# VH-VL binders against q9umr5, part 356

Target 1, 268 residues: q9umr5
Amino acid sequence: SYKPVIVVHGLFDSSYSFRHLLEYINETHPGTVVTVLDLFDGRESLRPLWEQVQGFREAVVPIMAKAPQGVHLICYSQGGLVCRALLSVMDDHNVDSFISLSSPQMGQYGDTDYLKWLFPTSMRSNLYRICYSPWGQEFSICNYWHDPHHDDLYLNASSFLALINGERDHPNATVWRKNFLRVGHLVLIGGPDDGVITPWQSSFFGFYDANETVLEMEEQLVYLRDSFGLKTLLARGAIVRCPMAGISHTAWHSNRTLYETCIEPWLS
Below, E stands for the ipSAE of ESMFold2; O stands for the ipSAE of OpenDDE; V2 stands for 0.75 times the mean of E and O plus 0.25 times the DockQ between their complexes.

## First folded at step 14 (VH-VL)

Design ql6 (framework fv_nofazinlimab; at its last look DockQ between E and O 0.92; V2 from the best seeds 0.87)
Fold by ESMFold2, look of step 14:
Formats: C-alpha cells, structure tokens, sequence
Structure ql6 (fold): chain C 268 residues (1-268), chain A 123 residues (1-123), chain B 112 residues (1-112)
C-alpha cells in the first residue's frame, strides 16, 4: 500500500483545483488516501502564515498518527511555505516526500493581480513600506515578501520567512533545523513560464541579489551556512530538482506530464 | 566552438516512427535547454518541444497529440526526438536548437542550431 | 497559442536599399517581469536558421549593425538599413513569451 498524501493549497485555492492531481494519483497509485486540507481557503489564505501553520498542524496530526510508516506532502505555491514551516515546528513529523509545487521558498518580489487587488496603489518597488510594517505582516503575502533592495528592513520586519530561513537569530533555530532534516526527500518543482512566482527560481531556493541577478541555491548564505539544513540535505542526496518549461502557475497540478515526471516517482 | 550535429536523413513508411539524434559539443550539455523545431518542404518553422537534459524534463507542443518524445543522454551529450505514428505531412527537416541554461529565464533563446535532419514519410 | 503574422511574405529589394519586415502578435508579448521575448531569425538558402535579434532589439554577436529590431506590445519590426547580397533568405519572427513558442510565416527577401 502507498503512504497517505496530504495536499496543502496556495493563495485563493479550493480543493476542486486539485481534482486532476487526485485523478492522476488514483490511476498510478490506487488505494492511496489523499487528503486536500480545506483550511484557510479563499480570502482566509491571506491570514498570517504562523496562524495558518498552527491550523494546518492541528489538521495533519491525526493523519500522521494513523500512518506511522509516514506520509507525503504536496504543497502548492504559498502552501509550500506553510509545509516547510510545519516540517520545522513539528518535533515528530513523519513526512517522507515533501513535494514543493512552484512555491516561493526564498520569497516573492513581483507584482501579481492579488497584490494589485489588496494594495492597488503599490508596485513591487514600494511595497516594502507596507509589508515591512506591523500592519503589513498581518497579511500572508507580506510574510514572504522579500525585497532585495531593502534587505535590512526584511531581516528586521519579516515575522515568518526570515525566521524559517534562519536569516536571523531566534531560540528555536537548532530544533527547527533538526526537525526539517528528518524529511526523506525535498522535491522542488517550478519553471520559467510560471508567470507569478518572482523570481521563478525562488521555487528552487534561488533569489535576487541587490542588482536583481538571480543567484542559485548553492550561492545563498542560508545554504552556505546550512542555516536550516539545505546543504546537509543536498549532500545526503535528498534534494530532487524537477524544473519544467512551458507550465503556467495555475497548471502545475493539472499537467499529466509534470505529474508523471516530477511527482509520481516520489509517492511511495 | 558550440556545435550541434544531427543524425542523417531517414526514409520512413506511414505508421512507423523515427528517432533523430542531436550531439552537442563545446559546452556543458546537461545544463542547457534543447528545443526541437521542424520545417516542411517550402513551409515555415514549427515548434515541437523542449528538454532540460540534466533533469530529463521535457514538454511538448500539444499539436502533436502525444506522438513526440524528447529525451537526452548526458553521458554522450546527445538529445533525441522520436516521432511516432508517422504521416505523410510529417515529411520535414527536423532541427535541434540550444536555449539558455535551465536556471536562466530564456529557454527559447535558440542561439545555436543543428544542421537539420530530413525525414521523408512515403508509402 | 499566440499567432504571429508577418508582412510582407515576399520582399524584393534593390541592392543597397533599406528593407523593413513587420511582425504582429495576437496578444501582448510583455511578460509580468517587463521583458518581451521577441526574436528574429534569418535562414539563408540551404542553411539552418540563425538568430539575429533577441528581446526585440538586441543584436546577437556577429550580426552586422545594419540589422535593427524595434517595437512593443504586439507590433514589431526588423529593419535592414542597406541590403547586401548575403542578406538573401527567409526571415522569421518568433515569440518566446508564452508556451508554446510560435513563429511568423516567414518573409522571403530577394534581390531585384
């Protein structure tokens, strides 16, 4: 039998968005129990990410308890950040494959329709004024906003991303790293035609320097210092990269070729 | 000198398949995109698909209805395009072309092209 | 799919005179990052295509400065300031902003 699969949605998602993914899993891994967590959907996905992490934690505990041999996570977009935080804060998670489906793992520095809807007078160049304030940090998008031109403000104000990346000191850093390193595989999925994640290489722990040149994961300080375990995971052979051209942000969970190539092999 | 060298011309019957090779030299093959494009006699250019050889992650133009498969062999620095269920309208010159590194944002750059492989489908 | 429409499809030109080729897309090619992935290729008789211009207006290395690209949004132009005998061939525009990449029909440039 196959390990249960837990699906964590992104911003403004619903469980119906994953219907094709569920069909693919049923066809290739019949009998797999798949749970799409129906929490913080729609506008509730804008709530602070630590609040979402707490709620998702409560939901995954009984699922993991019923599956002592382990579970898999498939976490889409913003949901991939929730899942990475779960892996850090849960002392006894039993996740084998963490599949990060086009998630802004190193943050976001790009305009989207959702940002225009929420902050209609702002552009990416000035959104730091909102996001790096106490009021702005009450919105999930601002919890992973990462302005490469205001790094000191990011490090000072980020209540979520800077902490789970180990970019500043906090009392739980050693425990979070230990917990995160218990994952069996980290599967990173994304591509240049995504159209939303900015830079799209954030899905592979790449990000902008101050000149907006994208540095790869291995060039990031958090990797070099191994602040939350990326270097250790890569050396262990536990990081799987699966980039694919030609897929837009909303199509990652509804493309059969992507599923068969990047997801299916990891659903043992 | 960056170079893409393709396999020789092929004559095929309808309903069969063809596999065209594209051997790369002068650069790090595994980290750059390879695209496939075809050109029917007297016609324009038509995009078939793309691959990242390091990861084997290919994607295809839906027009070909799942008949095309693109693969890569990192050990020989060679990409392959296989087209199945051949029809007479598949008669064309098939090209491979190099894009950017996978981590850059320009997969369709196509800065270096192979010499082309004529595939003739006739009964 | 994004449709790319070139005009003219046939372009006879006198040696030493300018040439201009238009390319129109069925939708804006401007990506969310502000980049426009519009390319021009030249195919000389009996040869593989060769890239001339990338991202609307950037000449590839080794491309003579008599070639220039311009345009924005949906309308793009390739210009040759003084046509030389070696410029004979077919010119294609291509968009790489949206999957799948698509080509114009081609413009055959001939010397009168």
Amino acid sequence: as target 1 above (268 residues)
Amino acid sequence: QVQLVQSGAEVKKPGSSVKVSCKASGYTFSTYYISWVRQAPGQGLEYLGIIIPEYGTANYNEKFKGRVTITADKSTSTAYMELSSLRSEDTAVYYCARGSKWFDSTPYYMDVWGQGTMVTVSS
Amino acid sequence: DVVMTQSPLSLPVTLGQPASISCRSSQSLVRYTGNTYLYWFQQRPGQSPRRLIYKVSNRDSGVPDRFSGSGSGTDFTLKISRVEAEDVGVYYCMQGSYWPPTFGQGTKLEIK
Scores: ipSAE 0.778, ipTM 0.905, lowest interface PAE 1.4, mean pLDDT 92
Fold by OpenDDE, look of step 14:
Structure ql6 (fold): chain C 268 residues (1-268), chain A 123 residues (1-123), chain B 112 residues (1-112)
Amino acid sequence: as target 1 above (268 residues)
Amino acid sequence: QVQLVQSGAEVKKPGSSVKVSCKASGYTFSTYYISWVRQAPGQGLEYLGIIIPEYGTANYNEKFKGRVTITADKSTSTAYMELSSLRSEDTAVYYCARGSKWFDSTPYYMDVWGQGTMVTVSS
Amino acid sequence: DVVMTQSPLSLPVTLGQPASISCRSSQSLVRYTGNTYLYWFQQRPGQSPRRLIYKVSNRDSGVPDRFSGSGSGTDFTLKISRVEAEDVGVYYCMQGSYWPPTFGQGTKLEIK
C-alpha cells in the first residue's frame, strides 16, 4: 500500500485548492490516504507561523502514529516553511518525502499582491520597519520576510525564519538540525514563472545578496555552515530539485505535468 | 561557438509520430533551457514547449493537448521533440532554441536557434 | 494567452530610408519583478530566426547599431535607422513574460 500523504496549504488557501492534486493522487496511486489539513485557512493563515506549526503538529501526530512505515508531506507555498519547522521540532517524525511546493524556503523579499493587501502603503524597501517590529512578527508573512539590505534587523528580529535556518544562535539549533535530518528526501519544486515567490529561487534555497544578486543554495551561509542540515542532506543525495518553467504560483498544485514530473515519483 | 544542430527532414503519414533531435555544442548543455518552436509554411511562429536537461523537467503549450513530448539526453547533449498523432496541420519547420541557465529568470531567452527541421505530414 | 499584435504586417521600404515596426501586447509585459521580456527576431528568407533585441532594447552581439528597440508596458517598437538590402525578411516580436511565449504575426520587410 502507498504511504499516507499529508497536504499543508499556503497563504489564504483552503482544502478546496487541492482538489486537483487529490484527483491526480487518486488516479495514479489508488488507495492512498490523502489528508489535506484544514487548519489556519483563509485569513487565519496570517497567524504567527509558530502558532501554525503547533496546530499542524497536533494534527499530523495522530496520522503519523497510524502510519509506522512513514508518510509523505506535500507543503505548498507558506506551508513549506511550516512543514520545515514542523520537521525541525519533531524528534519522532516519520516523513519519507518532504515535498516543498513553491515555498519561499529562504524567505520573501518582493512586492506581491499579498503584501499589498496587508500593507497597501508599503513597498518592499520599507517593509522592514513593520515586519521586524514586535507587532509585525505577529503576521506569518513577516515571519519569513528576508530583507537583504537589513540583514542585522532580520537576524535579530525574525522570530521564525532566522531560527529554523539556524542563522541566529538558539539553544535548540542542534536538536532541530538532528530532527530535520530524519527526512528521507527533500523535494524542492519551483520555477521562474511563479509570479509570487520573490526571488523564485528561494524555493531552492537561493536568495539575494546585499546587491540583490541571486545566489544559489551552495553559496548560502546556511548551507556552508550546514546550520540546519542542508549540506548534509545534499551530500547523502537526499535533496531533489525539480524546477519547471511556465507554472504560475497558483498552479503548482493543479498542473498535471508538474504533478507527474515532480510530485508523483516521490509518492511511494 | 554555441551551436544547435537538428536532425534532417521528415515525411510522415497522418496518425504517426515524429521525433526531431537537437544536438547542442559549445556550452554546458544540461544547465540551459531548450525550447521548441514551429513554423508552418508561410506562417508565423508557434511555441511548443521547454525543457531543463539537467532535471528533465519539461512543460508544454496546452494547445497541443499532450501530443508533444520533450526529452533530453545529457550524455549526448541532445534534446528531442516528439509529436504524435500527426495531422496535415502539423506540417512545419520545427526549431530548437537555447534559453538561459535554469537558475536565471529568462527561460525563453532564445539567443541561439537550430537550423530547423522540416516535417511534412501527407497521405 | 498573451496576444502580440504587430503593425504593419507588410513594410515596403526604400533603401537607405528608416523603418519602424510596432508590437502591442494584450496585457502589460512587466513582470512582478519589474522586468519586461520582449524580444525581436529577424528571419531572412530561407533561414532560422535570429534574435536581434532582448528585454525591449538590448542588442545582441553582431547586430548592427541601426537596429534599436524601445517601449514599455504594452507598446514596443523596433526601428531601423537606415534599411539595407540584407534587412529583407520577416520580423517578429515575442513576449517571454508569460507562459506560453507568444509571437506577433510577423512584419515582412521588403525593398521597394
Scores: ipSAE 0.940, ipTM 0.962, lowest interface PAE 0.4, mean pLDDT 96
ESMFold2 (binder alone), look of step 14: mean pLDDT 92; pTM 0.945

Design ql9 (framework fv_nofazinlimab; at its last look DockQ between E and O 0.85; V2 from the best seeds 0.87)
Fold by ESMFold2, look of step 14:
Structure ql9 (fold): chain C 268 residues (1-268), chain A 123 residues (1-123), chain B 112 residues (1-112)
Amino acid sequence: as target 1 above (268 residues)
Amino acid sequence: QVQLVQSGAEVKKPGSSVKVSCKASGYTFSTYYISWVRQAPGQGLEYLGIIIPEYGTANYNEKFKGRVTITADKSTSTAYMELSSLRSEDTAVYYCARGSKWFDSTPYYMDVWGQGTMVTVSS
Amino acid sequence: DVVMTQSPLSLPVTLGQPASISCRSSQSLVRYDGNTYLYWFQQRPGQSPRRLIYKVSNRDSGVPDRFSGSGSGTDFTLKISRVEAEDVGVYYCMQGTYWPPTFGQGTKLEIK
């Protein structure tokens, strides 16, 4: 039998968005219990990410408890950051495959339709004034906003991303790293035609330097310092990269070739 | 010197399949995109699909989805394009072309092209 | 799919004179990152295509400086300041901003 699969959706999203993914799993892994978590839907996805982490934690605990052999996570977009935080804060998680489906794992530095709706006159060069304020940190988008031109402000003001990346000291950093390292596989999925995640290489833990040159995961300080376990995971052979061209942000969970190539092999 | 060398011309009957090869040399094959493009006689260029050889992740123009398969063999530095259920309209020169490294944002860069492979479909 | 429209489709030109080829897209080619993925290719008779220009205006290595690209948004131009005999062929614009990449119809340049 197959391990249960837990699906965590993204910003302004709901469980219905994953109907095609559910069909693919049913076809290739019949009998698999798939739970698409129906929490923080729509506007509620703008709530602070730590609030979302707490709510999702409460929902996944009973599912994991009923599956002692382990579970898989498929976490889309913003949901991939929620899931990474879950793996850090839960010392008893039993996640085998953490599948990060086009998630801004190193942050976001780009104008999106969501930012225009929320901050209609703002441009990415100015959002640090909003996002790195107490008011801004009450919005999920600002919890992973990462302005490469104001890195000192990011490091001091980020209430979420800088903490889960271990970019600031905090009393739980060692324990969070230990918990995260319990995962069996980290599967990173994304591509250059995404159109929303900026830079799209954030889905592979790449990000801009101060000149907006994209540095790979292995060039990032968080990797070099192994601050939350990326270097250890890579050395263990636990990081799987699966990039694909030609997929827009809303199509990652509805492309059969992507599923068969990047997701299916990890749903043991 | 960076080169893409394709297999020779083929004549096929309708309903059959063709598989064109594209052998790369002079660079690290696995990390660069490979695109496939075709050109019917006297006509313009038409995009077929793309692959990242290191990961085997291929995607296809919807016009050809279900009939085209793009693969890569890292050990021989060779990409392949297979087109099935051939029709007379598939008569064309088929090109492979190199894109950027997968981690760059320019998959459709197409800075180096193969010499082309003529595929003729006739009964 | 993004439609790319070239004008003119046939371009007879006197040797040594300038030439200009227009390319229009059905929607803006500016991606969220601010870049415009518009390319120009040259196909000489009997040859495979050759890239001339990438990202609107960047001339590829080994391309003569008489070739230049310009434009923004939906309207793009390839210019040849002084046409030489070796410039005979078909010129294609291509957009790489949106999947799938699409080509213009081609502009056949001939010496008259």
Scores: ipSAE 0.818, ipTM 0.906, lowest interface PAE 0.9, mean pLDDT 92
Fold by OpenDDE, look of step 14:
Structure ql9 (fold): chain C 268 residues (1-268), chain A 123 residues (1-123), chain B 112 residues (1-112)
Amino acid sequence: as target 1 above (268 residues)
Amino acid sequence: QVQLVQSGAEVKKPGSSVKVSCKASGYTFSTYYISWVRQAPGQGLEYLGIIIPEYGTANYNEKFKGRVTITADKSTSTAYMELSSLRSEDTAVYYCARGSKWFDSTPYYMDVWGQGTMVTVSS
Amino acid sequence: DVVMTQSPLSLPVTLGQPASISCRSSQSLVRYDGNTYLYWFQQRPGQSPRRLIYKVSNRDSGVPDRFSGSGSGTDFTLKISRVEAEDVGVYYCMQGTYWPPTFGQGTKLEIK
């Protein structure tokens, strides 16, 4: 029998967005119990990510309890950050594969349609004034806004990403690292034609330096310091990178080739 | 010198399959995209698909409806393009071309091309 | 798919005279990162395509300075300031902004 699959959606998504993914899983892994968590849909996905983490935790705990052999997580876009945080705060999770599907794992710094929708008069270069305020941090998008030109503000004001990354000291950092390291495999999926995740390398824990040069995961401080376990995971072969060209952001969960290449192998 | 050397000409029957190879040299093969493009006699260029050899992740032009399979062997620095269910319309010169590094944002850079492989499909 | 339209399709030119090829895309080729991924390729008779220009206006190494690319958005141009005999061939524009990459029909440059 196949391990249950739990799907966490992204910003402004609903369970309907994953109908193709469900179809693919049912076809290739018949009998798999797939649960697309219908929480924080639509505009509710703008709620603070820690609130979302709590809500999703309440939903996954019963599922995990009924699956002693473990479960797989497929977490799309913003959902990938929710899942990473979820695995960090849960000391008893049994996640075999954590599939991060085009997620801004190292944050977002780009003018996307989503950003324009929320802040139509603001450019990414000025968003730090809003996002790193207490008011801004009440929105999920700001919880993983990572301005490379205002690192001090990011480190001090980010109430989510800086914490789960271990970039800001906090009393739970060691425990969260330990919890996250319980994951069997971390599967990172993304690509250059995404169009939303900016930079797209963020899906692979790459990100801008102060000159907006994109650095790889191995060059990031969070990796070098192993602040939440990336270096450890890589060392034990638990990180899988699956980059693919030609996939737009809204197609990661509906492209058959992508599914067969990057997702399906980790559902067995 | 960066170079892509392709396999020799092929003559195939309709319904059969052809596999063209592209051997790379002069650079780190695994870290750069490889694209495949074809050109029917006297016609323009048509994009087939792309692969990242390091990860074996390939994507395809949907026009070919799953008939194309692109693979890579890092140990031999060779990329492959297989086209199945061949038709007369598949008669063309097939090219491999190098893209950028996978971690860069220019997968379709195509700065270096192979010499081409003529595939003839005839009864 | 993005449609690339070249004009003219046939370009007879007298040696030493300038040449100009137009390429139009069905939609803006400005990608989300602000870059425009428009390429020009030259294919001499019996040869593989050779990239001349990348990202609208950048010449590849070894490409003579008599070749130049320009344009923005949906309209692009390849210019040859002084056509030489070795310039005979077919020229293609290609967009790499959207999947899948697509080529223009090609412009056949011939000497009158």
Scores: ipSAE 0.940, ipTM 0.962, lowest interface PAE 0.4, mean pLDDT 96
ESMFold2 (binder alone), look of step 14: mean pLDDT 92; pTM 0.947

## First folded at step 16 (VH-VL)

Design gm1 (framework fv_mavrilimumab; at its last fold request DockQ between E and O 0.93; V2 from the best seeds 0.90)
Fold by OpenDDE, fold request of step 17:
Structure gm1 (fold): chain C 268 residues (1-268), chain A 123 residues (1-123), chain B 111 residues (1-111)
Amino acid sequence: as target 1 above (268 residues)
Amino acid sequence: QVQLVQSGAEVKKPGASVKVSCKVSGYTLTELSIHWVRQAPGKGLEWMGGFDPEDGEPIYAQRFQGRVTMTEDTSTDTAYMELSSLRSEDTAVYYCATVSYDWETGRYSFDYWGQGTMVTVSS
Amino acid sequence: QSVLTQPPSVSGAPGQRVTISCTGSSSNIGAGFQVNWYQQLPGTAPKLLIYGNSNRPSGVPDRFSGSKSGTSASLAITGLQAEDEADYYCQSYDISLSGWVFGGGTKLTVL
């Protein structure tokens, strides 16, 4: 039988948003138990990511317990960060494939509709004033805001991304790395036409330097230092990169070609 | 807020087609996602199809694919449902309804309904 | 027949509590899709009663409550009133049918 598939959504999503993905899985892998976790939907997706991690943990633990052979995670957009953190804090997870579906894994630094909605008078260049404040960090979007021009503020004020990346020293860094390395495969999906994830390479752990030049994963300090296990995962062939052009951010979970090419191979 | 006013009752012969209209007010048609649900006499509700609230594409129940066509006229804020090859089993009250997204809770629901249009198919 | 199963009828006396079940499967409620409830008074169009498992639209009394667990949902009505006599339908999304689905409906009689 197929391993259960757990889907974690992004900002302002509904379970309904993933209907096509579930239909694809049902058609190609009949009998698969697929569940979209109906937590932190809508406005609640703006809650702090650590709070979301705890909530989703409570939901996945029973599912994992019933699937001793392992489970697959499909985590979309913001959900990809939630899942990475989840796998970092769980010392007994049994995730075979962690599929990161167009997630800002290395953070976000771009003007998006979400930012305009939440901060209508702010541009990405001055959002650090808000996001790196104590009250700003109470919003999920700010938890992975990564301003390349204010690295010190990021490292000191980011209460989520900097920690799960191991960019700021903390007592759990070694344990979190060990836990995350339990994953069988890390499947990274994203593309240049996303329009939301900025830079789009963030889905592959690429990101801006101080001159806003995009560097690849292998050039990042988190990789070079193997702070949370990327270098180790790559070395053992556990990282899969699946870039695809022509897909907008809201279509990653609803594109059949993308599913067949980047998702389906890892559900067997 | 949203009001849906449907066209009047129809009587059709088997094999004919029927086109029911649904005029929206309070909001523009472009702001809404219209769906159609029918109910045979003494029976339950049956979803027929509508425009997907997320991508705006028409979606139809498998049972009605090939027989039903849903269209919209934005200039008159009117939605239409045409059902062809009518059968006696198609005798029902047909409702148009809006499917809306609540951003606070992240939920979709059929929140506003028309008054219904009775369609009778008989020889 | 319906992928969402409801009891055909329930009854209660004024002031009592009644519950209407909606049993789905792993292809709808169990897949994580939300459940909505609709009230249909005799000779009228359906009205949204509960959305997103447990939320009440404005104007719906707090006597009405919804819950969801596993592959099933439930509508509870406390302090039953004569005006509550109606048909009630649950609704969700089903991936096997690739569409929205309604339960078979439950006729509530107030004795």
Scores: ipSAE 0.933, ipTM 0.959, lowest interface PAE 0.4, mean pLDDT 96
Fold by ESMFold2, look of step 16:
Structure gm1 (fold): chain C 268 residues (1-268), chain A 123 residues (1-123), chain B 111 residues (1-111)
Amino acid sequence: as target 1 above (268 residues)
Amino acid sequence: QVQLVQSGAEVKKPGASVKVSCKVSGYTLTELSIHWVRQAPGKGLEWMGGFDPEDGEPIYAQRFQGRVTMTEDTSTDTAYMELSSLRSEDTAVYYCATVSYDWETGRYSFDYWGQGTMVTVSS
Amino acid sequence: QSVLTQPPSVSGAPGQRVTISCTGSSSNIGAGFQVNWYQQLPGTAPKLLIYGNSNRPSGVPDRFSGSKSGTSASLAITGLQAEDEADYYCQSYDISLSGWVFGGGTKLTVL
C-alpha cells in the first residue's frame, strides 16, 4: 500500500488549487490517503511562519501516528519553508519524501503582485526597511525576504529563514540539523519560467551573491558549512533536483508531465 | 451588484437539444466564472459543469460528458448551456451561478444564482 | 445516491437550536476540500448561506454557523424562526468525480 501524502499550500492558496495534483495521485497510486491541510488559508497565510509551523505540526501529528511506515510531504511555494521547519522542529517525524514544489528555500528577492498589494509604494530594493523590522517580521513574506544587498540586516533581523538555515547562531541548531537529516529524500522542483520565485534557483537552494549573480547550492555557505545538513544529504544521494521549464508559478500542481517526471517516482 | 437573468421555459421532445442563456449584469464574464446546476422536480441539486475559476477552461460533470457544451460570449456577457439528446429524465430547472474566489478566506463559492429555467422533455 | 450524506429532514421549535450534518469521505471533505451551505426556499433559487466551512456572506445572520471536522461538516441554526423553513444543501469538491458535489438536501421544518 502507498504511504499517506500530506500537502501544504502556499500564500493565498485554496485546497481547490490542488485538485489536479490529487487527481493524478488517485489515478497513479489508487488507495493513497492524501490530505491538503486546510489551515492558514487566505489572509491567514500572511501570519508569522513560526505560528503557521506550530499549527501545521498539530495537524500532521495524528496523520503520522496512523502511518508508522512513514508519510510523504508535498509542499508548494511558501509551504515548502513551513515543511522544512517542520522537519527541523519535529524530533519524531517519519517523513520519507519531502517534495519541495517551487519553494523559495533560500529566500525571495523579487517584486510580486502580492507584494505590490501589501506595500504599494515599495520595490524590492527598499523592502528591507519594512521587512527587517519587528513589525515587518509579523508577515510571512518578510520571514523569508532575503535582500542580498543588506545581508547584515537579514542575518540580524530574520526571525525565520536565517534561523532554519543556520545562518545565525541559536541553541537549537544541532537538534534541528539532526531532525532534518532523518528525511529519506529531498526532492527539489522549480524552473526558470516560474515568474514569482526570484531567483528561481532559490527552489534549489541557489541564491544571489552581492552582485546578483546566482550561486548554486554547492557554492552557498549554508551548504559548505553543512549548517542544517544539506551537504550530508547530497553526499548520501538523498537530494533529487528536478528542474522543468515552461511552468508558471500557479501551474506546478496542475501539470501532468511535471507530476509524472518529478513527483510520481517518490510516492512509494 | 451582480445579477443573472436566464432565458424562458422550454418544452422539448426526446432526442432534441436545448440551449439555455444566462445574461450577466453588474460585472463582465471576463471577471466571472459561470457554472450550471440542475434540479429535477422534487429532487436535489446536481452540478453539471462550468468554466473553471482558476484556468478558465470548461469542465463538465462526468455524467454529461459528450452531451453538454458550455460557452460564453464576452461581448454580450451571456453564458450558454446546451444539452443534446434529451430524455425525459432531463426534465429539470436549470440554474446558472457565479463561482467566485474570496482572497480574504481563500475559498470558492456559488454566490449569485439565476432565477432558473424550466426545461420539460416529453412526447 | 449523493456522495455527501445529509439527513432527509430535521425539525425544531421556534427559538431552538438545530444542526444539519453533512458526511463525506476521504475523496472530498476528508481530502481537505471546503464545505459550502445553501438555503433554498420553496420555489426559489438556492442562496449561499455559509462558504469555506464557516464564513458568512454579507447579510446572513450570525445565528447560522458552520464547522468541519474530519470527513464531516455541520450547519447550526440558533434562535430558530419560521422563515428558516427551507431545504438546506451542503457542497464540496470530490476527487473521484473530478467535480463539485452537493449533498442530497435536508428539509428543515419549524414546528
Scores: ipSAE 0.849, ipTM 0.919, lowest interface PAE 0.7, mean pLDDT 93
ESMFold2 (binder alone), look of step 16: mean pLDDT 89; pTM 0.921
OpenDDE, look of step 16: ipSAE 0.926; ipTM 0.955
ESMFold2, fold request of step 17: ipSAE 0.848, 0.848, 0.842; ipTM 0.917, 0.918, 0.918
ESMFold2 (binder alone), fold request of step 17: mean pLDDT 91, 90, 90; pTM 0.937, 0.929, 0.931
OpenDDE, fold request of step 17: ipSAE 0.928, 0.932; ipTM 0.957, 0.958

